# Ledger of designs, part 14: VH-VL binders against Putative glutamine--fructose-6-phosphate aminotransferase [isomerizing]

Target 1, 262 residues: Putative glutamine--fructose-6-phosphate aminotransferase [isomerizing], of Saccharomyces cerevisiae (a2p2r3)
Amino acid sequence: MCGIFGYCNFLIEKTRGEIIDTLIEGLQALEYKEYDSSGISIQGDELESLNIYKQTGKISSLKEEIDLYNLNKNLPFISHCGIAHTRRATHGGLRRANCHPHNSDPSNEFVVVHNGVITNFANLKALLMAKGYVFKSDTDTECIPKLYKHIYDTSIELGYNLDFHVLTNLVLKELEGSYGLLCTSSHFPDEVVAARKGSPLVIGVKGKTDMDVNFVEVEYLDQEEDYLKLNTQTKSSGNVLAAAPVKYNTCLRKSPPFVHNT
Below, E stands for the ipSAE of ESMFold2; O stands for the ipSAE of OpenDDE; V2 stands for 0.75 times the mean of E and O plus 0.25 times the DockQ between their complexes.

## First folded at step 4 (VH-VL)

Design C12 (from B04 with heavy chain T103Q; framework fv_becotatug)
Fold by ESMFold2-Fast, scan of step 4:
Structure C12 (fold): chain C 262 residues (1-262), chain A 124 residues (1-124), chain B 107 residues (1-107)
Amino acid sequence: as target 1 above (262 residues)
Amino acid sequence: QVQLQESGPGLVKPSETLSLTCTVSGGSISSYYVHWVRQAPGKGLEWLGVIYYSGSTDYNTPFTSRLTISVDTSKNQFSLKLSSVTAADTAVYYCAREYWVAQGSGTYIYFDYWGQGTLVTVSS
Amino acid sequence: EIVLTQSPDFQSVTPKEKVTITCRASQSIGSSIHWYQQKPDQSPKLLIKYASQSFSGIPSRFSGSGSGTDFTLTINSLEAEDAATYYCHQSSSLPLTFGQGTKLEIK
């Protein structure tokens, strides 16, 4: 039901404007007539802070929303991970609060875009509400960033400082159903995790010289669930693109992902 | 000291449901996952399934249609129910802990604490 | 599923001998192998985690090594209390699996 796009630059300077343009262009490539909302998350002005921009309507409505913030588009990032999403309202109806990305809390400590259905979301939501989490949407997806936050806080309280990959593995164990997701966090700057179960997700890596991209699995592989940790500070320089359109496996499964994305 | 203790009837008739409990003491159940492992007489260890923090479960494929693992946080107890038992289900049943916040390179980690095990005989 | 094959199945050994037990995985599991000791009528006890890391309180005569598909548990100088069955366990993917066990008897 959704389109998911991510863009990371690794040790290749890009301005905020260039990053936003790349994310918007990625969403435009994934746009279908039935899609009625979109959003992105990028780094804010403070180091390690994350901002979310989302809106109902066409992607042009999202672009208009972003423009209202008068962001410094010339701000450079030597490394940056941004995530993006476009959606048709089926779970939770059509309203801004139901658009992706979803967050864990007002400080955007964890931010998620998701395609799929979390079948145990009612149980997760009840558990998280009992722990004091406030839900703002009717979507199943909102339980994911809040579960990240709860597990992260619990690990810190118990004296552990988990890396993003391990934290993601713990979160995925609690999820039932299908998903393709991207997650970023203010606690794990310049990193993005990508995970899937039952939903397609395509990752491409482009070298500094703009050579051909190849599918890359980095760090970890699970038999029933594929997930990928990308750490821009420890990996080679380059650009990373991820795309998971809803029609990929039904209509375009035989086409190269980067040539026939729509 | 963290302690896990299995309990339940030692004899179950064929076709009935085997029901066991694992009681945890000396620690917070929110810090770990609980696995169930069985061992037929004179045989090796066989993993049955796991229950996670949220109450979500994963089961070994041969048991998916017969096995239910659940948790009662108010009693600090984990339960295992295995339906339609046969003589092949005769085994010592263990609950074992996985400390989920520990760092590791694998998807899962080691079992640091085990219950003493409870023998279940399936016989008429 | 990942199949773990241990060798030997059984060994009768003299005290103070060096013993090696091997565990072979049907596919690569990195370092996600753990070793347990089970004495008669007792629950399994963790000895070695992540192929080579000793669990707290375990005697230094126990050590582990290996990566990928081939793993070894070594007892450098066997003691009488080491009579037990030893199991390897992989934690790389579901379903979690164990080796068939290696039984050590003291002569």
Scores: ipSAE 0.355, ipTM 0.711, lowest interface PAE 3.9, mean pLDDT 80

Design C16 (from B04 with heavy chain T103S; framework fv_becotatug)
Fold by ESMFold2-Fast, scan of step 4:
Structure C16 (fold): chain C 262 residues (1-262), chain A 124 residues (1-124), chain B 107 residues (1-107)
Amino acid sequence: as target 1 above (262 residues)
Amino acid sequence: QVQLQESGPGLVKPSETLSLTCTVSGGSISSYYVHWVRQAPGKGLEWLGVIYYSGSTDYNTPFTSRLTISVDTSKNQFSLKLSSVTAADTAVYYCAREYWVASGSGTYIYFDYWGQGTLVTVSS
Amino acid sequence: EIVLTQSPDFQSVTPKEKVTITCRASQSIGSSIHWYQQKPDQSPKLLIKYASQSFSGIPSRFSGSGSGTDFTLTINSLEAEDAATYYCHQSSSLPLTFGQGTKLEIK
């Protein structure tokens, strides 16, 4: 079984160290004895950049790996979305290349953590390889971020500017099987998407203090596609936690707070 | 610009498998999904299924056990196979395209181009 | 499955008459309704998309309206070439469905 965790802060300043600690604590809360690898993805030093850190072994091995990069842990983020994963080696064996997160390309334009099985991944991989994508792992998960990039690039070439939500819908139409995933993208720095098929997702929203809780309304956009979006009463600040030890299909995103009609 | 054209046998015997092809010209097949729709003589339109460019499919419930839609990218062709046919399967069969990147909502959209249709008669 | 019910099933009309065709969905579909024209021995042709948006090259006499469950296609001044069967189509959810059709004949 795999564990998936996501953490976002919105208009509440958090340091890189606090974000990393929150992601790792989330994974530790979901950890089973048989987990033998872990990883996280967080924003890099440059705007719109994403970094991936992953390692085989216990979560402590991941923490040691992160320390090798000498990151500025005091760097503040007023808004940030990070994703995390723990894995048991059942597909592709135990090695760093098979750990989640997986990426679309060397620039990490799309980054995914996933649990479950994509039953048509062989067909997707063949399609993507024919388009020039290079696969580095033997997991089924790696086809997902590469499919995101293929669909994104195709839409841009044809003159369309897709919302992350819409892009995710197009990706989900191509996926078969039972799965749960979180995706972040350098093209959509204020957003994270969560998708599941078969089981519930735990979503938490917290205001500035433990006593300031935003009301959250959850609704499905299209039951056949299994999209879910949040309607909140207050969006000026908050933290969002998403955890999926079980498979799910849902979309969680932050909307821009500014509206201008002329 | 874009043209879809169906082809296949005009006559199929009961219990056999119906096989049709849809040839696409005037665009990359990876830019759209292809739907199959049929129309029995004197009746309305009935949606059969769709194929996405990855090869994934969705079928209308009455057909899930006997319908297969596939794609051959080397020929720019989509194929429909319907097994165990009966007289009730006599119809004009159409392929129709959905331009997937044109959707602002990410749901299904309209069919902007249709093939001319091919009549299939099921009889001995 | 979403059922689409059209009215009328059939209408015999004279040129220049105003014609109204309705389509009712069994549940709310927002604006995800599209209208097609099918002339005898021809494939369907898209007329109106998303309830009210005219497809490229379609004469201005055709218009659409409605939202939720109730939708209307209007032909303001019927031409002889408009003798056809008209279908509504919902794209809100699978399976995709069509109305039963409305046949217009010229007297």
Scores: ipSAE 0.317, ipTM 0.684, lowest interface PAE 3.9, mean pLDDT 80

Design C21 (from B04 with heavy chain S105K; framework fv_becotatug)
Fold by ESMFold2-Fast, scan of step 4:
Structure C21 (fold): chain C 262 residues (1-262), chain A 124 residues (1-124), chain B 107 residues (1-107)
Amino acid sequence: as target 1 above (262 residues)
Amino acid sequence: QVQLQESGPGLVKPSETLSLTCTVSGGSISSYYVHWVRQAPGKGLEWLGVIYYSGSTDYNTPFTSRLTISVDTSKNQFSLKLSSVTAADTAVYYCAREYWVATGKGTYIYFDYWGQGTLVTVSS
Amino acid sequence: EIVLTQSPDFQSVTPKEKVTITCRASQSIGSSIHWYQQKPDQSPKLLIKYASQSFSGIPSRFSGSGSGTDFTLTINSLEAEDAATYYCHQSSSLPLTFGQGTKLEIK
């Protein structure tokens, strides 16, 4: 069982400290007493770089881990997308390597948080290992960012530059099972993709004038898979919040609005 | 440069399993998907299913319980097995390539190359 | 599923005439329509992709147009070698579907 949360600001300046606080608060709203790990991913100190912070234990352990890095909390971002996750160990042991987010490679070119079960992950892992990818966890989730990188690299080698949502649709074709996921990438700064199959995902958008405004456009891969894309070029600035409830991955959510675990 | 070639038995008895192989030469299998399409004599084209390079598959609804598509990446070979055949399964069977990196907006795209087709007759 | 309906089913045409084949989708598919030519005892051959883009090596007399639900394949000056059955194909959603075909015969 897992909880996922994302937060983006678009053309509304936020400091690194504000972004981290928002992600941690989102995770705390999803916290369940049996969760045993959490993590976040945010932009690093270099342009287009992504950093991952994750830890076993309660969300407070993650906050302590982040504090050890002595990050510049006053660093401003006019646009930023961060993702976050809480997890209970079901497909892997309780260890830091099994916490989300998972990455594609040491440079964090693609970073993913995920709810659900990828039923063909063993075959995907075997194929990716044959292509030289090194897996560090026992989770099914780790195949997803590595699949993103493989497809991305193949497209670049063949002379194509794919939009992030196009790349995501290609990745989703290879995944079997049920999922809710958020992905960020150093190749697609200030963008986040959200995708689901068989679980609810809540997306909120708030304008800077205290009015809630929807700046989200929906594009479908097919009838069984949903993809949600934000288009900042056609709409005004705003904040975006995405969350998926832990207990409703395969069922209709009965208690709106609910961002709290039981 | 790129060639697809189907092979298999030309005659299959009713109730048996039809087994076909498609061999692809030229290009990397990670850059395309293989589809199977059939055509009954004098009739139009009917999509059967697709296999992605990971081995994941999608099948057309009439065939979900009878159809299995698989891949052997070491041989660049794709196989189609259709169980419990009847006379209605008599057709020319084609494999066709979808070159996913040619980017059709991240969904399904056109078939740029087709095999020559192999005729399968279901008869006792 | 998305149903594709072609018109006409059959046409006998004189060389050098302009031929128009239509394909109508049961729901909007944007530009996700592709056209194939199939000669007797041969595999289909891609002519036009994404409604209007010519595939590599295809003669300029073939062109495509349309969007949404109504699509057209045009042969602006028919040649003897164009005697074939033509199929439209949608790639918007699964299951992938084809039109029933249009057979062109030269008198």
Scores: ipSAE 0.424, ipTM 0.730, lowest interface PAE 2.8, mean pLDDT 80

Design C24 (from B04 with heavy chain G106K; framework fv_becotatug)
Fold by ESMFold2-Fast, scan of step 4:
Structure C24 (fold): chain C 262 residues (1-262), chain A 124 residues (1-124), chain B 107 residues (1-107)
Amino acid sequence: as target 1 above (262 residues)
Amino acid sequence: QVQLQESGPGLVKPSETLSLTCTVSGGSISSYYVHWVRQAPGKGLEWLGVIYYSGSTDYNTPFTSRLTISVDTSKNQFSLKLSSVTAADTAVYYCAREYWVATGSKTYIYFDYWGQGTLVTVSS
Amino acid sequence: EIVLTQSPDFQSVTPKEKVTITCRASQSIGSSIHWYQQKPDQSPKLLIKYASQSFSGIPSRFSGSGSGTDFTLTINSLEAEDAATYYCHQSSSLPLTFGQGTKLEIK
């Protein structure tokens, strides 16, 4: 039902315009006639800030919405991680607030795109609302970035300085159901986390030439749930793509994604 | 600082539901996960399941259909319910703490503190 | 399910003797092994975490070693109060599992 796409560049300069175009083109490759909303998240004008752009309708409606912001498309990024999503409304209806990406708070400290179903979202929402989190959508997805922020804030209060992948594993322990997600955070610049349980998620690394696909180093921390940490700082150079292509009905095999001839 | 204490009936009849409570004192329950472990007389330790902060749970496979672990944050209490008990469920039941925010970047960790255990005998 | 097999099941030992308890995992678990001591009518007590790290307040005579599938708990110079059953525990994956236990008795 949903399409998830991510694009990272690392030690290869890309302009904001190039990054946006890549994310939009990725979503267009995943688009079906039944898709009725889309969105992207990219770095804002301030260092480590994240912005969200989303709109109902076809991907062309999102592109028109982004154009209204008159962004500096020539702003260069030597490293950048962006995430994107396109959705068919099955839960929550056709409202802008229900489009992905979803955020943890007005400062966009954690931003998530997700496919699948979080079966315990009602309990998570109730707990987070009791902690003062305000929900803007009717989606199950919105629980995820808010759970990230709650766990992050709690860990800081307890004196811990968690890596993004450790924080993600703590979040994943609280999620039930079948899902695939990408998360970015202002606290973890130049990093994107990709995680799944039961849902397909395809990750590739693109070299200098098109069609040169390499898999990034992968850490498997839990056999029940696949966790992948994509840290652009550990890559010497290249582009990183993450996609969940609905039209291909493709899923990852049991083998870990390492550099391979297929 | 944190102490765990189990309580519940010492005798349960076959086919009934075993219900135990673990009461937490000296700390916030949001800082850790609670596991349940049992030990049959003269036997070793057997992991039953865990409850996470959100109330999400994982159970050991033999108990999935019979076991429910829950939390009441207003009372600082964790509960274990095991249905359709038999004589094989006679054991000392422990609750044990896993401190979820720990160094080492591991997904599951050790049990740093345990309750005193409560003996449950299943007998008619 | 990861099966942990301890050796020996039982050992009667003299005070001041060096004792070695082994735990073998059915598959590699890295360093995700922990050791507990259980005295009669008491709850288990954590001794060693992540194969070799001593828990706070544990006497220096207790040490752990190993990685992958083979792990060892060593008591260097056994004391009378060490009479107990010792369990290894893996935290690598669910379900969490324990070894069958090693009972140490003092002569």
Scores: ipSAE 0.279, ipTM 0.660, lowest interface PAE 4.0, mean pLDDT 79

Design C27 (from B04 with heavy chain T107E; framework fv_becotatug; at its last look DockQ between E and O 0.06; V2 from the best seeds 0.00; counts 0 for: pae E 12.3 > 2, placed apart)
Fold by ESMFold2, look of step 5:
Structure C27 (fold): chain C 262 residues (1-262), chain A 124 residues (1-124), chain B 107 residues (1-107)
Amino acid sequence: as target 1 above (262 residues)
Amino acid sequence: QVQLQESGPGLVKPSETLSLTCTVSGGSISSYYVHWVRQAPGKGLEWLGVIYYSGSTDYNTPFTSRLTISVDTSKNQFSLKLSSVTAADTAVYYCAREYWVATGSGEYIYFDYWGQGTLVTVSS
Amino acid sequence: EIVLTQSPDFQSVTPKEKVTITCRASQSIGSSIHWYQQKPDQSPKLLIKYASQSFSGIPSRFSGSGSGTDFTLTINSLEAEDAATYYCHQSSSLPLTFGQGTKLEIK
């Protein structure tokens, strides 16, 4: 059983402690009874930096790991996007290297949490290793952030300046199988991309004044999903955006939503 | 080459506690979960429950008050206790290895290896 | 709890014929369905996982299909050793449940 959760605040101040608490509570609200690993990624002290905190065991072990870093929990962020994951032990047992999030490189240029199976993982890994990427885990997920970085770096070398959602579409075209994923990047601060194939995705938007919930418009499917059609995005004041693959209403999304940061 | 083998008394009197052990060989016990499944004579398969690495359990609803599943990692074995048995608990009891996979559409559990099963008859 | 209903309960079939067994779920389970074969006095054996994926070492005459609530197991060109009881199994939610079984006999 795996769960992913994302939390964004836009133009509404939240402290690092509040952001961490929200991410942890999001993981605890998932339906799973058993957790064998968990992790989060949040912005560091600098706007361009991302930090990963992950640990095997229960969520209490993750909280203990985070406490060891003695973070400034009062540090404010007017805008921030964080991601979180919890995972049941898989076929191969527990290792910290296999915990999510996974990164593209030592500088955490791209960070991903993922549910699903990437069926062409072996081919992607071979290609990325031939290009000099070093794999540290046994998971298929590790290929995703590395593929993000490879395509991003290639695009820069070819003279392109891709938006995060365009880059994500290029990455998704190379993936085979099924997935639900969240990605953050130091190259796109205060942005998160969400993508899915097969699994449900729910996006909640809340303003400080409790504005009406709006969704990015998606194609209608002739099923029990009429009330889940994504219509529009909210704007202006700070918003809370959360995505969970299974707990709430479902919708279809061809590309992840994006938020403006300032 | 993973093997699971159930063991325990083949005959249990009504109102007593049925106690079974599943011994795992040919693999690491920490690599997967083991479930208990039973089958009454001439009937279908019934999932009983599972124990996780944390010691937490999930039991099928009818058994929550009578069933105890435990693990002994030093002996590579899982145990099942079913209290207050009646003739309705006469069945072949299996342990089965879970294979778990997460996909974009959900979580999947299937049983790739099963023990040979042990018949437990409840009578006096 | 998710109820799985198999059809037929029993079928007597001629060797070399095609056999289709259905499994209906009481609610949508995506592709979280698995098929097992059980011969008399033996433990179940996994045939098909995740609706349509053959388990390792399973003869190609066994195949599965379906999604949502309606699933099928197909045996193309039935062989004598295929006489057994077949079960579907859902893993979409706890408690894990099985269909009531479909017994195949050889005419």
Scores: ipSAE 0.007, ipTM 0.443, lowest interface PAE 12.3, mean pLDDT 76
Fold by OpenDDE, look of step 5:
Structure C27 (fold): chain C 262 residues (1-262), chain A 124 residues (1-124), chain B 107 residues (1-107)
Amino acid sequence: as target 1 above (262 residues)
Amino acid sequence: QVQLQESGPGLVKPSETLSLTCTVSGGSISSYYVHWVRQAPGKGLEWLGVIYYSGSTDYNTPFTSRLTISVDTSKNQFSLKLSSVTAADTAVYYCAREYWVATGSGEYIYFDYWGQGTLVTVSS
Amino acid sequence: EIVLTQSPDFQSVTPKEKVTITCRASQSIGSSIHWYQQKPDQSPKLLIKYASQSFSGIPSRFSGSGSGTDFTLTINSLEAEDAATYYCHQSSSLPLTFGQGTKLEIK
């Protein structure tokens, strides 16, 4: 069984090494069968940077890949979000490019791990390619981070500064199919978005002390929320994002304060 | 809407190469996996092979030595070449679109769009 | 390869009847089975994907069920337009394979 795994530490110091180990261990825990590829995304050395490490083969191959970069594993993070993926390819070419995580661009503005099927990925891909995005993989997943970037950039151009969850909702509205996905972004440090449709997703929260609440708030896309309608281009009937810009009143979630890694 | 259309000669001589073209419209050709499936008269469906967006191909075992699938992105066309044809290769040939999911689930996305098919008769 | 065996090969039924077509896989394929309808002189059309998910535009009278090795396509209240050959298709592994087909004739 393939799996996605996310790990976040918030206001609890963890070293890069610990984070990597946790992500890898998480993947190993998900392993029922031999995986033929795996990958992780973690914060880079710079505050607004994400690194992606992925490799075909066993998890050991991923570890070896990571070791090639001679990362400072002792670098501490007060807050950090990392995501991981493992898969077994039964179809298509086993290539590193097909491994998760997938990115929006070479700067890794948006990074996604995904389980599921985006059934309209061909249309999305066509749209995004027309916008200048370069696809490197054969995966449907690759559309997701690129869609994030597209919507993000468009929103910025329109003068909107969207929360990560609002941005995610806009992305999800364009996705068809089933998914469990995790997304991290350099634009949203120390945040991770988790979304599911059909695919199972489990979230665990552990605090140092007793938590005031024992539940995680979940947003549903089917709720009558005023979504930002991005009016991108007038003419073409096929543009998924044809709606007029409406200000999204984000009532719910303030992004946690950015904690600088010391 | 995505459309596929097969084209090629309806008649091929034995031992010659059958050449077909699948023209895709309504989307970027690089966005699709395209399969070739054939159906002999009065028979079932037989999978021949697939070409991936990367240009990689997989062929059904019986055809590995005779079948070549290729893509011309400039023309939005896929091509099938089947060499050394015999009467057994007489069939309606279809191209079909499929998606692939690389999540490790082993799931394939179904053939949602098919061409109309083109009959190829192998006869002297 | 995974062999898909359909049953029956042929069925003649009266309109409004319930029709059941089965597909058995030679090995477990989870839910990676799809059903296609092919009318005479037409290309196959997708009916059901992943064992039980109806494809867009497909009438509600068509349904699918099953997992592992045994799958069923059901047509509730058969209509005259449903005369066709139905194929199951597995996408679990290469090579892709189809059932031999079930020809449905309407009396």
Scores: ipSAE 0.014, ipTM 0.505, lowest interface PAE 8.4, mean pLDDT 85
Fold by ESMFold2-Fast, scan of step 4:
Structure C27 (fold): chain C 262 residues (1-262), chain A 124 residues (1-124), chain B 107 residues (1-107)
Amino acid sequence: as target 1 above (262 residues)
Amino acid sequence: QVQLQESGPGLVKPSETLSLTCTVSGGSISSYYVHWVRQAPGKGLEWLGVIYYSGSTDYNTPFTSRLTISVDTSKNQFSLKLSSVTAADTAVYYCAREYWVATGSGEYIYFDYWGQGTLVTVSS
Amino acid sequence: EIVLTQSPDFQSVTPKEKVTITCRASQSIGSSIHWYQQKPDQSPKLLIKYASQSFSGIPSRFSGSGSGTDFTLTINSLEAEDAATYYCHQSSSLPLTFGQGTKLEIK
């Protein structure tokens, strides 16, 4: 059992401290009483860099770990996408290396949180290890960000610039099982991708005057660009893919439906 | 120049397993998916299945219980096995390449190169 | 599954005539339609990709158009070597499907 949470602010300035607190609060709001581990990923000090913080134990242990880094909590972000995860151990045991988020490489070019099971992960891991990727965990999750990087690098080498949405569709073709995931990347700053097969996905949104986290259904559609629309065609019934560029709020659906372009 | 070549037995007995291979040359094998398509005499094209970069597969629904597609990356060979064959499985079998890197949508795309096809007759 | 319906099934045509082949999808597929030519005793060959884009080396007399559910392959001035069966193919969703084919015979 695990919880996945993402938080994005768009055109509403938030400090790093506020962002971290919101991600942690979001994990707590999922109301699991006993977590074995938790983690978050947020933007680092350098533009387009991503940092990962994770720890075994209760969510309070993660907060203590983050405090050891003496981060500039007053650093402002007008736009930011962060992802978070909390877990009860099912596979790979209770070790820090097995906590989410997982990364593609030491530069955190792709960072993933996921719930569910990737049933073909052993084959994916063997293939990626043959390509030179180094695995540090026993979890199935770690193959996902490394697969993103392999597909991304192959596309770049051949002169193609894939949208994050398109890249995600290619990754989903290779994944078997039942899962939900969130992915961020230094190559796609201020964007987060959400994808699922069989599993629900929840994203919390905090408004300008709100102090509470709201859970809403999000529509990531762009009338001008095919690559930003939801794609359910590359896997069997139940797959959903969404990408959230900075120009769109994570809460795009109201009564009536509304798309925000600024 | 990209080339795909199918090979296998020209005659298979009813109830046995049909085994074909497709050898692909040109390009990185990790940059394309291989599809299998068949054509019964005088009939149209029928999609059988695809194998992806990781070796994962998807099969057309009538074939899910009988069809296995696999890859041997050391030989640049893709294999098709179809079990419990009947006279209805008599067809020319093609392998075809989908160059997934050329996608604009992340969905499936066209088949840019096809093998020559190999005729398989199911007969006693 | 997405069903592709081609028309006509068969046409006997005179050289230099303009030929139009239609492919109708049972649901919207955007522009994810591709056209193949298959000559007798040969493998299919890609002519047109994504409804309207010519594949490399294909004569300019071949063109494609359409979006959504209705698609057309046009041969502007038919040549003798164009005697073949033509298939549309959708790549929008699994299972991938083909139209039933249109056979062109030259008088």
Scores: ipSAE 0.528, ipTM 0.799, lowest interface PAE 2.5, mean pLDDT 80
ESMFold2 (binder alone), look of step 5: mean pLDDT 88; pTM 0.908

